# Ledger of designs, part 13: VH-VL binders against q8ixk2r445to577

Target 1, 133 residues: q8ixk2r445to577
Amino acid sequence: FFGMLQNKGLTDYCFDYNPPDENQIVGHQVILYLCHGMGQNQFFEYTSQKEIRYNTHQPEGCIAVEAGMDTLIMHLCEETAPENQKFILQEDGSLFHEQSKKCVQAARKESSDSFVPLLRDCTNSDHQKWFFK

## First folded at step 9 (VH-VL)

Design gb15
Fold by ESMFold2, fold request of step 13:
Structure gb15 (fold): chain C 133 residues (1-133), chain A 119 residues (1-119), chain B 112 residues (1-112)
Amino acid sequence: as target 1 above (133 residues)
Amino acid sequence: QVQLVQSGAEVKKPGASVKVSCKASGYTFTDYFMHWVRQAPGQGLEWMGYIKPNSGYTKYHQNFQDRVTMTRDTSISTAYMELSRLRSDDTAVYYCARSKHYGSGFDYWGQGTTVTVSS
Amino acid sequence: DIVMSQSPSSLSASVGDRVTITCKSSQSLLYSSNNKNYLAWYQQKPGKSPKLLIYWASTRESGVPDRFSGSGSGTDFTLTISSLQPEDFATYYCQQYYSYPTFGQGTKLEIK
């Protein structure tokens, strides 16, 4: 799957990544932003290796969650996907992080009117449902 | 056996355009990025940009962004680079080369295409 | 752009000599998560395409003679030819692939 990765419950919001330095894309947090289809910040790929790739960069970035954290952070993709970069996009639209055994949920960022994807205990909430456009 | 075969040498006048082809064989064309690199006579290697054959997405180095177009035809496993508004300092050998999506050195290069721009 | 600086720009050496070429990057090429340096070395003989020698800073590409080795980490890297052979006359380039590729200026190695 390729394209904009959208949230079902938080309608018209997509995964977005806008690193301040194109030569250092690692370590910044993935956010949610109004889906616009413009520029290069909202194009991701879900792969057979269970990666969510930021696919408009060379080398490609892969979304990861570091041990003990709930935030989605950009890492570099590797030949074999590390365990912290593996997500299962299930048929019901849930996005399950294998290593932590938690699901990706659209959430309001604590100090802001902005939204971010975070790991939470899995529920049936539409805020935990994702699809490509 | 991986092979990248480029089109033949070109002689152009200033202001013209050139389109160089790079035909890939021996591997799954859409699994690798295709880069274009040029080398002026007696000079070093200059990266121009890349294309992702699976999606057609391109990124160009700023020095070429207004003059270069990279395309591909996945049905014949061929990448193309077109450089417009040629000037004499565009005289160079142009190479295609492949890399992995996760970052790698360029393990295979085309044989090079000499483009000469003279008045 | 990540700037790559090679030294020296040119050198002459005799068959059997040990030669070293250095490459400096304007930012670290070490990705701490996998402990790999995103750095390659190429050999280019006159009239030919570049040939990959070393990747991940120190891993020799298949078919490359043992006399070629790479070392270094972070911003400082070295290519070493332990016993120079006549066929090693070439220009050598370092290249980073931590981001959009950039090359060093090249080091021309003259033999004889």
Scores: ipSAE 0.615, ipTM 0.880, lowest interface PAE 1.9, mean pLDDT 92
Fold by OpenDDE, look of step 9:
Structure gb15 (fold): chain C 133 residues (1-133), chain A 119 residues (1-119), chain B 112 residues (1-112)
Amino acid sequence: as target 1 above (133 residues)
Amino acid sequence: QVQLVQSGAEVKKPGASVKVSCKASGYTFTDYFMHWVRQAPGQGLEWMGYIKPNSGYTKYHQNFQDRVTMTRDTSISTAYMELSRLRSDDTAVYYCARSKHYGSGFDYWGQGTTVTVSS
Amino acid sequence: DIVMSQSPSSLSASVGDRVTITCKSSQSLLYSSNNKNYLAWYQQKPGKSPKLLIYWASTRESGVPDRFSGSGSGTDFTLTISSLQPEDFATYYCQQYYSYPTFGQGTKLEIK
């Protein structure tokens, strides 16, 4: 699966990553932004290694969850996917993070008009449902 | 067993276009990035861009963004690089090259295609 | 772009010599999470395609003789040929793949 990763509940919002430096793509937070499909910012791939790749860059980035965090941070993909980079995109659209046992939820950033994907306890909320478009 | 076989030499006039092919064999074509690198006579290597054969997504170096088009035909495991509005300084050997998984170097290269641009 | 600078641009040596080529990057190629350097070395002979020698700064590609070794970390890297053989006379390039690939300008190794 590849393309825009769009949220069901937060209509018309997609995973978005726009690093300030093309030569340093790691370490920044993945956000949600209106789906536009332009450029490289909203193109992702879910792989057989259970990675969510930011695969418009060389080398490819992979979304990771760092210890103690609930945000999605860009790391580089590795030959053997580390545990903190493993996700399960389930048939119902839920995106499950294996290590934390939590689901990715579209959420509003505090005191902001911005949105971000955050790890939360798994629910049946459409805000935890995702699909590639 | 892995092989990248490129199309033959090209001679073009300024302003014309050239399309070079690169047929891959011995591996799963869609699993690896295909890069294009050129080398002007007596000069170094210059990365032009890459294509992801699975999705067809491309990334071009900004120096070629407006003139290069990379495509692929997965049914015949072939990558293509088309360069338009050719100039004399586009005279070079053009290589396709497979990158290792996760981009850790280019482990297999085509034999190169010489493109000569002259009036 | 990350700029790769090789030195020297050319050198002459004899069979049996120890040869060292250096490469500097404009920014660190070390990824802190896996402690790997995203740096490769290539050999190119006249009229031939480049050949991958080293990746991850110090790992030899399969089939590459032991006399080739890579070292360095961060922004400074070195390719060493411990005992030069006749077939080693060629042009060598470093390449970074920490970002979109860029190559050093090359080092031509000629017979003295």
Scores: ipSAE 0.805, ipTM 0.924, lowest interface PAE 0.7, mean pLDDT 95
Fold by OpenDDE, fold request of step 13:
Structure gb15 (fold): chain C 133 residues (1-133), chain A 119 residues (1-119), chain B 112 residues (1-112)
Amino acid sequence: as target 1 above (133 residues)
Amino acid sequence: QVQLVQSGAEVKKPGASVKVSCKASGYTFTDYFMHWVRQAPGQGLEWMGYIKPNSGYTKYHQNFQDRVTMTRDTSISTAYMELSRLRSDDTAVYYCARSKHYGSGFDYWGQGTTVTVSS
Amino acid sequence: DIVMSQSPSSLSASVGDRVTITCKSSQSLLYSSNNKNYLAWYQQKPGKSPKLLIYWASTRESGVPDRFSGSGSGTDFTLTISSLQPEDFATYYCQQYYSYPTFGQGTKLEIK
């Protein structure tokens, strides 16, 4: 699966990553932004290795969850996907992070009008449902 | 055995277009980036861009953004690089080369295609 | 673009010599999460395609003789040929693949 990764509950919001430097794409937080499909910022791929790749860069970036964090951070993909980069996009649309045993939820950024995907306890909320568009 | 076999030498006039092919074999074509690198006579290696054969996504170096088109035919494991509006300084050997998505250098290269642009 | 600068641009050496070629990158090629340097070395002989020698800065590609070695980290890298053989006279290039690939300008190794 590839394309825009859109949230069901937070209507018209998609995974978005816009690194400040194309030669340094790692270490920044993936956010949610209105789905626009323009450019490379909202193009992701879910792979057989259970990665969510920022696949418009070379080498490709892979979304990771760092220890003790609930945010999604861009890392570089590796030959073998690290445990913190493994997600399961389930049939019901839930995006499950294997290592943390939590689900990716669209949430409002603290003290902000922005939105971000955060790891939360898994629920049946539409804010935890995702689909490629 | 992995092989990248490119099309033959081309001679073009300025303003024309050239399309070079690169047929891959001995591996899963869609699992690797296919890069294009050129080398002008007596000069170094210049990365032009890549295509992801699985999706067809391309990324071009800015120096070629408006003139290069990279495509692929997965059914025959062949990548193509078309360069338009040719000029004399496009005279070079053009290589295709593969790499993994995570980056590991270019482990296999085509034999190169000489493109000569002259009036 | 990440700029790769090789030194020297050319050098002459004799069979049996120890040869070192350096490459500097405009930014670090070390990825902290995996502690790998996204740097490769290539050999190119006249009329031939480049051949991968080293990747991850220090890992020899399969089939590459032991006399070739890569070292360095961050922004400074070195290719070493411990004992130059006749077939080693060629042009060598470093390449970064931390981002969109860029090559050094090359080092032509000629026979003295």
Scores: ipSAE 0.861, ipTM 0.938, lowest interface PAE 0.6, mean pLDDT 96
Fold by ESMFold2, look of step 9:
Structure gb15 (fold): chain C 133 residues (1-133), chain A 119 residues (1-119), chain B 112 residues (1-112)
Amino acid sequence: as target 1 above (133 residues)
Amino acid sequence: QVQLVQSGAEVKKPGASVKVSCKASGYTFTDYFMHWVRQAPGQGLEWMGYIKPNSGYTKYHQNFQDRVTMTRDTSISTAYMELSRLRSDDTAVYYCARSKHYGSGFDYWGQGTTVTVSS
Amino acid sequence: DIVMSQSPSSLSASVGDRVTITCKSSQSLLYSSNNKNYLAWYQQKPGKSPKLLIYWASTRESGVPDRFSGSGSGTDFTLTISSLQPEDFATYYCQQYYSYPTFGQGTKLEIK
């Protein structure tokens, strides 16, 4: 799959990544932003290696969750996907993080109108359902 | 066997355009970045930009941003680089070269295409 | 751009000599998560395309003689030829691939 990765429950919000420095794309948090498909911020690829690639950069970025964390952070992709970069996009639309055994959920940032994807215990919530468009 | 075969030498006038082709064989064309690198006579290597063949996404070095266009045709595994509004200092050998999506050295290069810009 | 600086710009040596070429980057090329340096070395002979020698700073490409070795980490890297052969007279380039690629200016290695 390739395109904008959209949330079912939080309608018209997509994964978005906007690093402040093109020469250092790692270490910043993935956010959710209104889907627009412009520029290079909202195009991701889900691969047979279970990666979510930020694929408008060389080298490509891969989304990771560091041990003990619930935030989605940009890492560099590697020849063999590290365990913290493996996600399963299931038939029901849930996005399961293998290492933590948790699901990606659209969540409101603490005391703000901003949204981010976070790991949470898996549920049937539409806020845990994702699809490419 | 991996091969990158480029189109033949070109002689152009200032102000013209040139389009160089790079035909890939022996590997899955859409799995690798394709870069373009030029080298003026007696000078070093200058990276111009890349195309990602699966999506067609391009990134150009700022020095070429307003004059270069990189494209591809995945049905014939061929990448293209077009440079417009040629100047005499665009005289160079132009190379295509590939790299892995996760970052790598350029393990295969085309044979080079000599472009001469003369008045 | 990540700036790559090579030293020396040119070097004269004899067959059998041990030579070193250095390369310095304007930012670290070490990615701490995988402990790899995103640095390559190339050899280019007159009239020919560059040839990949070393990647990840120290890994030899297939078919490259073992007299070529790479070392260094972070911002400082070295290419070493342990016993210079007649076919090694060429220009050598370092290149980073931590971000959009950039090359060093090159080091011409000539017969003394």
Scores: ipSAE 0.703, ipTM 0.892, lowest interface PAE 1.2, mean pLDDT 93
Fold by ESMFold2, fold request of step 13:
Structure gb15 (fold): chain C 133 residues (1-133), chain A 119 residues (1-119), chain B 112 residues (1-112)
Amino acid sequence: as target 1 above (133 residues)
Amino acid sequence: QVQLVQSGAEVKKPGASVKVSCKASGYTFTDYFMHWVRQAPGQGLEWMGYIKPNSGYTKYHQNFQDRVTMTRDTSISTAYMELSRLRSDDTAVYYCARSKHYGSGFDYWGQGTTVTVSS
Amino acid sequence: DIVMSQSPSSLSASVGDRVTITCKSSQSLLYSSNNKNYLAWYQQKPGKSPKLLIYWASTRESGVPDRFSGSGSGTDFTLTISSLQPEDFATYYCQQYYSYPTFGQGTKLEIK
């Protein structure tokens, strides 16, 4: 799958990645932003290796969750997907992080207009449902 | 066996365009970036840009941004590079080369296509 | 652009000599999460395409003789040919792939 990764509950918001330095894409948090499909910030690929790739950059970035954290951070993709970069996009739209056994949920940052994807205990909430457009 | 086979040599006049092809075989064409690199006579290697064949997304070096177009036809596993408004200093050998999605050196290169721009 | 600087630009050496070529990058090529340096070395003989020798700064590509070795980390890298052979006459390039690729200007090795 290619495209914009949208949230069902937080309508019109997509995964977005906008690193401040094109030559240093590692280590920044993935956010949610209004879907627009322009430039390279909102194009992602879900692969047979269970990766979510930021794939308009060379080398490609892969979304990861670092040990003990609940935030989605950009890493470089590896030849074999590390365990912390493996996600299962279920038929019901849930996005399950294998290593942590948690689901990706759209969340609002405290006292902010900003939204981010975070790991939370899996529920049936529409804020944990995702699809490609 | 991985192979990248490029189109033959071209002679062009200043102001013309050239389109070079690169046919890939022996691997899944859409899984790798395809890069274009040129080398003027007696000079070093100059990266021009890449295309990701599955999406068609391209990135060009700023020196070529307004003159280069990279495309592909996934049905025949072929990448193309077109350079417009040619000038004498575009005389070079043009190579295609592939890299892995996770970053790699260029493990396979095409044989090169000589483009000569004669005044 | 990540700037790659090679040294020397050219050299002459005899068969059997040890040859060292250096490459500096304008920013670190080390990715701490996998401890790999995103640097490659190429050999190019006249009239031929470049040939990958070394990737990840120190890993030899399949079929590359043991006399070729790469070392270094971060911003400073070295290609060493431990015992120069007549077939090693070529131009050598370093290249980073931490971001959009850039090449060093090349080192021409002449064997005498």
Scores: ipSAE 0.509, ipTM 0.847, lowest interface PAE 2.3, mean pLDDT 91

Design gb15
Fold by OpenDDE, fold request of step 13:
Structure gb15 (fold): chain C 133 residues (1-133), chain A 119 residues (1-119), chain B 112 residues (1-112)
Amino acid sequence: as target 1 above (133 residues)
Amino acid sequence: QVQLVQSGAEVKKPGASVKVSCKASGYTFTDYFMHWVRQAPGQGLEWMGYIKPNSGYTKYHQNFQDRVTMTRDTSISTAYMELSRLRSDDTAVYYCARSKHYGSGFDYWGQGTTVTVSS
Amino acid sequence: DIVMSQSPSSLSASVGDRVTITCKSSQSLLYSSNNKNYLAWYQQKPGKSPKLLIYWASTRESGVPDRFSGSGSGTDFTLTISSLQPEDFATYYCQQYYSYPTFGQGTKLEIK
């Protein structure tokens, strides 16, 4: 699966990554933004290694969850996907993070009008359902 | 008030199948997970799996993966659990139970359905 | 699967007694992101379905009497009944829901 990763509940919002430096893409938080499909900021790929890759750049980035955090941070992809980079995109659209045992949910960023994907207890909410477009 | 009402007791022969129903009321059926848990006579509780009523997505415990099928009819707020190729050690009380999240306690339970498997 | 081990398997007590039941998990049930323990306690009486008493290790379910309390964190948890009442004689189970749900083997609380 590849393309824009769109949320079902938060209509017309997609995974978005826009690093300040295009030559050093890791270390920042993945956010949600209106789906526009322009440029490279909203193109992701779900791989057989259960990675969510930001692969429009080299070296490729992979979404990771750092210890003690509930945010999605861009790391470098590795030959063997580390445990904190493994996600299961299930048939119902839920995006499950294996290490934390939580699901990715579209949520409002604290004290802002912006949105971010956060790890939360898995529910049947459409805000935890994602699909590639 | 929240209620989970299960179908009546079943008596089956080995090799047969049984389908238990669980009708939910008093809440939005599609907003909660429905789990199935069984309890053999004088034994503890064993989780079998869950269904997400909105999508119908299921997750089964590996011990039941090849024999259990969980379904739902959202139009009548009813969940179903079918267990095939029954064995004597499948004799148990089968419960449906609600949870708000996958990772949360089961706050409401059905009254249980006794399934007896004997030759 | 995460293994849940309760102690004791059974105990006898009298009305008014302080009762303590312990539960140990094979893995930590503490989630670092929200600092919550994914542990519940249930009460089951003969011929009845389990009843949720405690969730998040220490939060009482609505309608549960104050004499019931849960404590612990990580891998070691405790259910305490401060002053046993006649209706409290039953079997108690701990449950983890950090991963695929598993239950302790149960603790049968009988009248002395």
Scores: ipSAE 0.000, ipTM 0.603, lowest interface PAE 12.6, mean pLDDT 92

